# Designs tried in a protein design chat: VH-VL binders against q20498r280to473. Part 24

Target 1, 194 residues: q20498r280to473
Amino acid sequence: LELTDLYMRTGKKVPVIVEKCCASIEDQGIVTGIYRQCGIQSNIQRLRAKFDSGAEPDLHEFGQRDIYSVSSLLKQYFRQLPNPLFTYQAYPKLIEAFEKEDSLSEKVESLRFSLETMPEAHYRTAKFLMEHLTRLCKSKSLTDMTSKNLAIVWSPNLFRPPPTLNGADTHLLSGLNVHTAICDFFIENSESLF
Short names: E, the ipSAE of ESMFold2; O, the ipSAE of ESMFold2 at other seeds; V2, 0.75 times the mean of E and O plus 0.25 times the DockQ between their complexes.

## First folded at step 12 (VH-VL; framework fv_relatlimab)

Design b4 (at its last look DockQ between E and O 0.88; V2 from the best seeds 0.00; counts 0 for: pae O 3.6 > 2)
Fold by ESMFold2, look of step 12:
Structure b4 (fold): chain C 194 residues (1-194), chain A 120 residues (1-120), chain B 107 residues (1-107)
Amino acid sequence: as target 1 above (194 residues)
Amino acid sequence: QVQLQQWGAGLLKPSETLSLTCAVYGGSFSGYYWNWIRQPPGKGLEWIGEIDHSGSTNSNPSLKSRVTLSLDTSKNQFSLKLRSVTAADTAVYYCARTRDIVSTDYFDYWGQGTLVTVSS
Amino acid sequence: EIVLTQSPATLSLSPGERATLSCRASQSIREYLAWYQQKPGQAPRLLIYDASNRATGIPARFSGSGSGTDFTLTISSLEPEDFAVYYCQQHFDWPLTFGQGTNLEIK
């Protein structure tokens, strides 16, 4: 289910699964390699099924036993969105804004403008997630996860080039490193971007 | 005190469908996964699969294509069907319980076991 | 699939002796190992979960230890009722798997 459709159905701008997983990780997930280390597949699959059914599983007990399954579930949720968090529609604008602008202030302004073109559910969920990751960076001495490390593991789940990005100029995107760089920039500058 | 009681036909011919039922007494049906495990004569134990109160299932990949798990919540019962049996499916079959919390898949209560023999 | 290898296959001891049974996992399963006792004609009985926690009603002479890949069940002083087959089982990931068993028999 697309984020905007979920918002229309529930009235909640940030999905319950996102809110609960982030809260669980901030409570119990200040541990080595959070978001980098993989959870247990059976645990991830069971947790996802409970959220998909509309249940609200008790993540406190789950996190005590396997917090890496909670973090893995959250990444999987975003990877499986039909329209990625940073939408197909905003994707070319975000890439252009990040690569084109040389000054920090102009880059922030251009990116902020492009982010505000996203549907409300995408914007609010992106704000929520980036602020979560920014807060998590404050614990890097305990987690060994810098903003760069978080961007490496998160960017594949947040950015997807649109299938229709097939114009005559196919050099618009030079590689996966731009997704990591943009994601790192968002984590480092979330307060000014959102 | 929780008790699991199981029943079903104990003698089958090759290609038939094994069918077993387990009833749960003295405890809640919800909050747990309900499992089937088998033990061929003189051999170890093999997990077959699980079902929860919502009807969601997961099965051992080695058996998944032949396994159907089902439940009847009104009777606190759950069932195993194993299709297209062969002599290799001869075993004692057990039902068993695990909690529905992650990483607590140890079997705290077991049924009495049902020997199923597939004739040659 | 996580393979559990138990050793020895058969352990012959007398009442009053100490039994030590081993279980080795093919990959790390952290502490998520259980031990069961099975007597002839009976279902397995849960002894230990999470590597070291005794199940309800299990006598203190049974203890478990280990983490990662190497695990041990210890019976400090064997009683006549302890002669049985013992299985380890990992509760780390699917499919759930058991060791092949250790037969603890009276000498």
Scores: ipSAE 0.552, ipTM 0.812, lowest interface PAE 2.1, mean pLDDT 90
Fold by ESMFold2 at other seeds, look of step 12:
Structure b4 (fold): chain C 194 residues (1-194), chain A 120 residues (1-120), chain B 107 residues (1-107)
Amino acid sequence: as target 1 above (194 residues)
Amino acid sequence: QVQLQQWGAGLLKPSETLSLTCAVYGGSFSGYYWNWIRQPPGKGLEWIGEIDHSGSTNSNPSLKSRVTLSLDTSKNQFSLKLRSVTAADTAVYYCARTRDIVSTDYFDYWGQGTLVTVSS
Amino acid sequence: EIVLTQSPATLSLSPGERATLSCRASQSIREYLAWYQQKPGQAPRLLIYDASNRATGIPARFSGSGSGTDFTLTISSLEPEDFAVYYCQQHFDWPLTFGQGTNLEIK
């Protein structure tokens, strides 16, 4: 289910799964390699099934035993969105604004404008997630996860180019690097972008 | 204190369907996974599958195509059906409980066991 | 699938002796290992979970240790009722699997 459709059905701008997983990770997930290390597959599948059934599970018990299943689930949720978090529609403008050689201030303004064109559910969820990741960066001495480390593991789950922009293997490799770079920029500058 | 009591037919012919039921007494049905495990005579234990309060199931891949798990929450009962049995399915079958908590799939309560024999 | 290998297959001891039973996993299962006792004609009985935690009502002579791939069940001083078959079981991931058992018998 698309984020805008979920918002229309529930009245909630940020999905419950996103809110609960982020809260659980901020509570129990200040641990080595959060978002880098993978959880146990059966735990991820069971937890996803609970959310898909409409349940709102208490993640305290889950996080105590396998917090990496909570972080893995959250990445999986975003990876499987029909329209990615930053949308196919905003993707070309976001990449163009990021790659343009201008001042930091001009880059922030251009990106902010493009982000604001996204549907409300995408905008609010992106704001929520980026602020979460920014807060986690404050704990990098405990997690070993810098903003760049987080961007490496998160960007594949957040950005997909529209089918008409896919290139050859060389462009794919270059595109993967730019996705990491823009994700890192979003994490470092979330307060000014959102 | 929780008790699991199980029943079902103990003698089958090849190609029949094994059908067992387990009833839960003295405890909550929700908050747990309800499991089936079997033990061929003189052999070790094999996990068959689980079902939770919502009806979600997971089964051992070795048996998945033949297994159906079901529950009746109003009676605190859950059931196993195993289609197309052969002599290799001769075993003692147990129902058992695990907590519905991450990585707690150890079986704290067991049914009494039902010997199921599949004749030649 | 995660294979558990128990050793020895048979352990012959007398009451009052210490028993040491081994379980080895084919990959790391962290601490997610359980031990069971089974007597003839009975269901298995949970002894230990999370490698080292005794289940409710299990006497202190039973202890478990290990993590990763190598695990041990120790019975510090055997009582007559302790002679049975013992199984380890991983509760790490699907499919849930058991070791083949160790038969602890009276010498």
Scores: ipSAE 0.363, ipTM 0.744, lowest interface PAE 3.6, mean pLDDT 90
ESMFold2 (binder alone), look of step 12: mean pLDDT 92; pTM 0.948

Design b5 (at its last look DockQ between E and O 0.90; V2 from the best seeds 0.00; counts 0 for: pae O 5.0 > 2)
Fold by ESMFold2, look of step 12:
Structure b5 (fold): chain C 194 residues (1-194), chain A 120 residues (1-120), chain B 107 residues (1-107)
Amino acid sequence: as target 1 above (194 residues)
Amino acid sequence: QVQLQQWGAGLLKPSETLSLTCAVYGGSFSGYYWNWIRQPPGKGLEWIGEIDHSGSTNSNPSLKSRVTLSLDTSKNQFSLKLRSVTAADTAVYYCARTYDIVSTDYFDYWGQGTLVTVSS
Amino acid sequence: EIVLTQSPATLSLSPGERATLSCRASQSIRDYLAWYQQKPGQAPRLLIYDASNRATGIPARFSGSGSGTDFTLTISSLEPEDFAVYYCQQHFDWPLTFGQGTNLEIK
């Protein structure tokens, strides 16, 4: 389900799965390699089924046994969105703003403008997630996860180039390394961007 | 205490469908996964699959194309169907319970077992 | 699929003796291993979960140890009712799998 459609159905701009998983990670997930290490597949599938049924599971029990299943579930949720968190529609403007602006203040201003063009549910969820990742960076000595490390594992789940951007030439589909760089910038500058 | 009682046909011909039902007494149906396990005579145990309160199922890949798991929450019952049986499916079949807390898939209550024989 | 290999296949002992049963996993399963006892014509009975936790009502003579790939069930002083087949089972990931069993028989 697309984020705007979920917001329309629930009245919540940030999905409950995102809120619950982030809270669980901040509570129990200050552990080595959080978001990098993968949880047990059966646990991830069962947790997803609980959220899909409309339940609000108590993640404390789950986190005690396999916190990496909670972090893996959250990444999977974003990866599976029909329109990515940073939307197909905003993608060209975000990339342009990040690559072309020279000064930090101009880059922040241009990115902030582009972020504000996203639908409200995408904007609020992006704000929530980036602030979570920024807070998590304060624990990098315990997790071994810097903002760059988080950006590496998070960016594939947050950005997808629209098909029309790639054109018909398939050699341009091999991938973009800029997604990590912009994600790292968002984590480091979330307070000024949102 | 929780008790699991199971029933179903014990004699089948090849290509028939095995059908077993398990009823849960003395406990809650919700908050658990409900499982089927089988044991060929004189051999070890094989997990068949699980079903939860919502009807979500997970099955052993070796059997999944032939397995259907279902439940009837109004009766506190869950069922196994195994299609297209052969002599290799001859076994004692058990129903069993696990907690629905992650990584706790050990079986704390078991049904009495049902011997299913498939003629050769 | 995670393969569990139990040893020995048969263990012949007398009441009062100490039994040591082994289970080895084909990959790390952390501490997610359970042990069961099964007597002829009966369903298995859960003894140990999470490698070392006794299930409710299991006597203190039963203990489990190990982590990763190597696990042990110990019965400190055998009672006549302890002679049975013992199975290990991993509860780490799907498909859930069992060892092939150790037959603990009376000498």
Scores: ipSAE 0.292, ipTM 0.728, lowest interface PAE 4.3, mean pLDDT 89
Fold by ESMFold2 at other seeds, look of step 12:
Structure b5 (fold): chain C 194 residues (1-194), chain A 120 residues (1-120), chain B 107 residues (1-107)
Amino acid sequence: as target 1 above (194 residues)
Amino acid sequence: QVQLQQWGAGLLKPSETLSLTCAVYGGSFSGYYWNWIRQPPGKGLEWIGEIDHSGSTNSNPSLKSRVTLSLDTSKNQFSLKLRSVTAADTAVYYCARTYDIVSTDYFDYWGQGTLVTVSS
Amino acid sequence: EIVLTQSPATLSLSPGERATLSCRASQSIRDYLAWYQQKPGQAPRLLIYDASNRATGIPARFSGSGSGTDFTLTISSLEPEDFAVYYCQQHFDWPLTFGQGTNLEIK
């Protein structure tokens, strides 16, 4: 289900699965390799089914046994969005803004403008997720996860080039490298960007 | 105390459909996964699949194409159908319970078992 | 799928002796291993879950240990009723799988 359609159905600008998973990870997920370590596949699928049924489960007991299933579920949720979190429509603008501007203040301003063109549900969910990841970076001594480490594991789930932009092979390879860089920039600068 | 009682036809011909039912007494039907496990002669135990009170199912990939799991919540019963049986499906079949909490898929209550024989 | 290999296949002992049964997983399953006892004509009985936790009503002579890939069930002093087949089962991921069993038989 598209983020905008979910917002229209529920009235919630941030999906309940995103809110609950982020809260669970901030409560119980300050552990080695959070978001890098993979959860148990059966746990991930059962948790997804509970959320898909419209349930709002208390994740405290689940997190005690397999917190990595909660973090894996959250990444999977974003990976499977029909329109990625940072949308196909905003993708070229975000890449251009990031690559073209050299000064920090100009880069932030240009990216802010491009981010604000996204639908409300995408903007609010992106803000929520990036702020979560920024807070999590404050615990890198406990997790071994720097902003760069988080960007490596998160960027494949957040950015997808539009099919029409997947032209030359060199463009595709370059785009994959830049996804990590822009994701790292978003995590480091979320307070200025949103 | 929770009790599981199971029944179904015990003698089948090849290509028939195995059909077993398990009734749950003395406990909640919701909050658990309801399972089928089988034990062929001279072999160990094989997990067949699970169903919860909402009707959500998961099955062993080795059997998934032939397995149908269903429930009747008004009777606290759940059922197994296994299509297109062969002699290799001869086994004692058990129903069993697990919690629906992650990583707790151990079977704490079992039915009495039903021997199903598929003739050669 | 996660393969569990039990050893020995058969263990012949007398009452009062100590039994040590092994289960090895083909990949790490953390501590998500259960042990069952099965007597002829009966359903399996849960003995141990989470590698080392005794199920309700299981005597203290039964203990489990191990993590990762290597697990052990120990019966400290065998009683006559302990002669049965023992199975390990991983409750880590789908498909749920069992070991092939250890037959603990009376000498």
Scores: ipSAE 0.218, ipTM 0.707, lowest interface PAE 5.0, mean pLDDT 89
ESMFold2 (binder alone), look of step 12: mean pLDDT 92; pTM 0.943

Design b6 (at its last look DockQ between E and O 0.80; V2 from the best seeds 0.00; counts 0 for: pae E 2.9 > 2)
Fold by ESMFold2 at other seeds, look of step 12:
Structure b6 (fold): chain C 194 residues (1-194), chain A 120 residues (1-120), chain B 107 residues (1-107)
Amino acid sequence: as target 1 above (194 residues)
Amino acid sequence: QVQLQQWGAGLLKPSETLSLTCAVYGGSFSGYYWNWIRQPPGKGLEWIGEIDHSGSTNSNPSLKSRVTLSLDTSKNQFSLKLRSVTAADTAVYYCARTRDIVSTDYFDYWGQGTLVTVSS
Amino acid sequence: EIVLTQSPATLSLSPGERATLSCRASQYIRDYLAWYQQKPGQAPRLLIYDASNRATGIPARFSGSGSGTDFTLTISSLEPEDFAVYYCQQHFDWPLTFGQGTNLEIK
């Protein structure tokens, strides 16, 4: 289900699964390699089924048993969105604005403009997620996860080029490298971008 | 004290459907996974599958194509159907409980067991 | 699938002796291992979960230890009612699996 459709059905601009998982990670997930290490597969599948059924499970006991299942589930959720978090529609402008040889202030302004064109549910969820990752970077001494490390594991789940831009294999490979860089930039500059 | 009581037909011919029901007394039906486990005579134990109060199921891949798990929340009952049985399905079948917290799939309460024999 | 190998297959001891039963997992399962006792004609009874936690009503003579792949059930001083078959079971990942059992018999 697309984020805009979920918003229409629930009235919540940020999906419950995103809110609950981020809160759980900030409470119990200040651990080595959060988002890099994978949880137990049966745990991930059970948590996914609970959220798919519309339940709002209490993640405190779940996180005590396998916090990496919570972080794995959150990445899986974004990876499986029909329209990725930063949307197919905004993708070309976001990449163009990021790659343009500009001053920091000009780059931030261009990216802000492009981000603000996204549907409300995408914009609010992106803001929520980036702010979560920015807060998590404050604990890098405990997690071994810098903003760049987080961008490496998160960018494949957040960006997909539209089919018309995904032409030659060389272009796709270049796009994958830039996805990490733009994701890192969003994490480092979330306050000014959102 | 939680109590599980099970029943169902004990004698089957090949190709028939095994059908067992388990009733739950003395505890909450929600907040747990409800399981079926079988034990061929003189052999070890094999997990069949689980169901929770929402109807969500997971089954052993070795049996998944033949297994149907269901529940009746109004009666605190859950059921196993195993299609197309053969002599290899002869076993004592148990219902059992686990918590629905991840990684707590140890079976703290068991039914009394039902011997199901499939003629050859 | 996670395979649990129990050893020995049969353990012959007398009342008052200490029993040591082993269970080895084919892969890392943290401490997500349970132990059960089963007597003829009865359902299994949960003894230990999370490798070392005694279930409700289980006597203190039963203890579990281990982590990762190697696990042990110890019965410190055998009583006559302790002669039974013992199974380990991993609760790490699907499918849930049991060891093949250790028959603890009276010498």
Scores: ipSAE 0.577, ipTM 0.831, lowest interface PAE 2.1, mean pLDDT 90
Fold by ESMFold2, look of step 12:
Structure b6 (fold): chain C 194 residues (1-194), chain A 120 residues (1-120), chain B 107 residues (1-107)
Amino acid sequence: as target 1 above (194 residues)
Amino acid sequence: QVQLQQWGAGLLKPSETLSLTCAVYGGSFSGYYWNWIRQPPGKGLEWIGEIDHSGSTNSNPSLKSRVTLSLDTSKNQFSLKLRSVTAADTAVYYCARTRDIVSTDYFDYWGQGTLVTVSS
Amino acid sequence: EIVLTQSPATLSLSPGERATLSCRASQYIRDYLAWYQQKPGQAPRLLIYDASNRATGIPARFSGSGSGTDFTLTISSLEPEDFAVYYCQQHFDWPLTFGQGTNLEIK
């Protein structure tokens, strides 16, 4: 389900799966390689099935036995969104703003403007996720996950070029590089961007 | 005290469909996964698949194309169908329970077993 | 798929002796390993889960140990009813798999 449709259906600007998984990770997921290390596939599939059925599984129990299944599920949720978190429409503007502006203040201002054009559900969910990742960076001595490390594992799940912008493999490789860089920038600057 | 009782036809010809049913007594049907496991005579055990009270299933990839798992919540029963059997499907078939708790897929209660023989 | 290799295939001992059964996993499975006892004509009986936790009603002479890939079931002093086939089973990931068994027989 698209984020805007979920918001209209539930009245919640941030999906409950996102809120619950982030809370679980902040409670039990300050561990080595969080978001980098994969969970057990059967646990991830069962956990997803519980959320899809409308159940609210006990994420404390999951965290005790396989916290990496919670973090893996959250990444999977974003990867499977019909319109990615940072939307197809905002994608060209975000890339242009990030690549064109040289000064930090101009880059933040241009990106903030582009982010504010996103639908409310996308904007609020992006804010929530980036602030979560920023908080996790404060624990890098325990997790070994810097903002750059988080950006590497998160960016493939958050950015998807519009179909009309896809081209040769060189374009895809360039896009992947910039996705990590812009994701890292968002994590490091979330307070000023959102 | 939880008890699993199973039944079904024990003698089949090649290409027929194996059909077994397991009834659950003395315990909750929800909150668990309900499994089928088989054991060829004199050999080890093979997990076939699981079903929960919502009807969600997961099956061993080696058998998935031929396996159908189902349940009847009104009777606290769950069933296995295995299509297109061959002699290789000759085994004792067990129903068994696992807990609906992450990474606790060990079988704490078992049915009595049903020997299914496929001729040829 | 995770392959479990049990050794020895057959272990011949007398009542009162100590039995040591081994199970090796083809990959890391944490401590998510169970042990079962099976007698002829019966369903398997759960003995140990999470590598070292005894199931309800299992006598203290049964103990499990190990983590990662190497696991052991120990029976400290064999009783006549302990002569049976023993299986290990990983509960780490799908498909759930069993070892090929160790036949613990009376000498």
Scores: ipSAE 0.445, ipTM 0.784, lowest interface PAE 2.9, mean pLDDT 90
ESMFold2 (binder alone), look of step 12: mean pLDDT 92; pTM 0.948

## First folded at step 13 (VH-VL; framework fv_relatlimab)

Design c1 (at its last look DockQ between E and O 0.94; V2 from the best seeds 0.00; counts 0 for: pae E 4.0 > 2)
Fold by ESMFold2, look of step 13:
Structure c1 (fold): chain C 194 residues (1-194), chain A 120 residues (1-120), chain B 107 residues (1-107)
Amino acid sequence: as target 1 above (194 residues)
Amino acid sequence: QVQLQQWGAGLLKPSETLSLTCAVYGGSFSGYYWNWIRQPPGKGLEWIGEIYHSGSTNSNPSLKSRVTLSLDTSKNQFSLKLRSVTAADTAVYYCARTRDLVSDDYFDYWGQGTLVTVSS
Amino acid sequence: EIVLTQSPATLSLSPGERATLSCRASQSIRDYLAWYQQKPGQAPRLLIYDASNRATGIPARFSGSGSGTDFTLTISSLEPEDFAVYYCQQHFDWPLTFGQGTNLEIK
């Protein structure tokens, strides 16, 4: 289900699965390689089935036995969105703003403008997620996950180029490092961007 | 005390459909996964699959194409159908329970077992 | 699929002796291993879960140990009712799998 459609159904701008998983990870997930290490596949699939049914599973119990299934589920949720978190519509503007602006203040201003063009559910969920990742970076001595490490594992789940990009645009964006770099920038600068 | 009682036809011909039912007494039906496990005579155990009270199922990939798991929540019963049986499906079939807790897929209560023989 | 290999296939001992049964997994399953006892004509009986936790009603003479790939069931002093087939089972991931069994028989 698309984020805007979920918002219209529930009245919640941030999905319950995102709120619950982030809270669980901040509570129990200050562990080595969080978001990098994968959970047990059966746990991930059962946990997803419970959220899809509208249940609110006990993530404290899940986290005690397999916190990596909670973090894996959260990444999977974003990867499978029909319109990615940073929407197809905003994608070219975000990449352009990031690549063309050289000064920090100009880059932040241009990105902020582009982020605000996203639908409310996407904007609020992006704000929530980036602030979560920024807080998690404060524990990098315990997790071994820097902002760059988080960006590496998160960027494939957050950005997809629109299917309509032509060959020239595809060539410019073929460097997968740009998705990591912009994600790292969002994590490091979330307070200024949102 | 929780008790699982199972029944179904014990003699089949090749290509027929195996059908077994398990009833749950003395405990909650909801909040658990309900499983089928089989044991060929004189051999080890093979997990067939599970069903949750919501109707969600998961099955052993080796059997998935032939397995149907179902519930009747009004009777606290769950059932196994195994299509297109052969002699290799001759086994004692057990129903069993696992808890709805993460990584707790061990079987604490078992049915009495039903020998199903597939003739040649 | 996670393969569990039990050894020995048959263990012949007398009451009062210590039994040691081994289970080896084809990949790490952390501590998600269970042990069962099965007598002829009966369903398996859960003894141990999470490698070392005794199930309700299981006597203290049964203990489990191990993690990763190597696991052991120990019966400290055999009683006559302990002669049976023992199975290990991983509860780490699907498909759930069992070892082939160890027959603990009376000498």
Scores: ipSAE 0.332, ipTM 0.742, lowest interface PAE 4.0, mean pLDDT 90
Fold by ESMFold2 at other seeds, look of step 13:
Structure c1 (fold): chain C 194 residues (1-194), chain A 120 residues (1-120), chain B 107 residues (1-107)
Amino acid sequence: as target 1 above (194 residues)
Amino acid sequence: QVQLQQWGAGLLKPSETLSLTCAVYGGSFSGYYWNWIRQPPGKGLEWIGEIYHSGSTNSNPSLKSRVTLSLDTSKNQFSLKLRSVTAADTAVYYCARTRDLVSDDYFDYWGQGTLVTVSS
Amino acid sequence: EIVLTQSPATLSLSPGERATLSCRASQSIRDYLAWYQQKPGQAPRLLIYDASNRATGIPARFSGSGSGTDFTLTISSLEPEDFAVYYCQQHFDWPLTFGQGTNLEIK
């Protein structure tokens, strides 16, 4: 299910699964390698099935035994979105703004403009997630997860180049290095960008 | 306290479909995972799969293509179908409960067992 | 899948003796191991979960220990009713798997 469709059906700008997982991780997930370590696959799949059915599972109980399943589920949720969090439509402008602007203030302004073109559900969810990751960076001495480390594990789940009829256009706009770099920039500058 | 009672046909021919039902008495049906486990005569135990009261199912990959799990929440019952049986499917079949808690996939209550024999 | 290997296959002892049963996992399962007792014609009975926690109503002579890959069930002083087959089961991940069993028989 696309984020915009979920918003239209529920009236919630940020999906319940995103809100609850982020809260759970901020409560119980200040642990070594959060978002890097994998959870137990059966726990992840059962937890996803409960959210998909419209239930609100007790994430405090899940986090007590396997918090890495909560963090794995959240990454999986974003990876499986039909239109990525930062959308296919905004992707070329975000990459261009990040790569071409020399001044920090110009880069922030250009990125902010491009972010604001996204549908409301995408914008609000991106703001929520980036602010969550920014807060989590305050605990890097406990987690061993810097903003760069978080960007490495998060960027594959947040950015996908648009498919093309022949595929040639995507090689000019993408690169795994740039996805990590822009994600790191978003985490470090979320207050200015959103 | 909680009791699981199971039933179904005990003698099948090859290629038939095994069908078993388990009823839950003296306890809640909702909030648990309901399982099937089998034990060939004189041998160890094999997990077949689980069903949650929402209808969500998970099965052992070794059997998944032949297994159908279902439930009837109004009757507190759940069922196993195993298609295309062979002699290798001869076993005692048990229904069992696991709690809906994280990594609590141990079986605290078991049915009495049903011997299913697949003729040659 | 996670393979559990029990040893010995058969353990012959007398009432009053100590029994020690082993279960080894093919990979770390942390402490997510259960032990069951099964008598002929009966369903298995849960003894231990989470490696060391006794299930309700299980006598104190049953104890479990271990973590990671190596686990032990100990029966401190055997009673006549303790002679049965014992299975370990990992409750770490799918598919749920059992050891092949240890037959504890009277000498």
Scores: ipSAE 0.407, ipTM 0.771, lowest interface PAE 3.2, mean pLDDT 90
ESMFold2 (binder alone), look of step 13: mean pLDDT 92; pTM 0.947

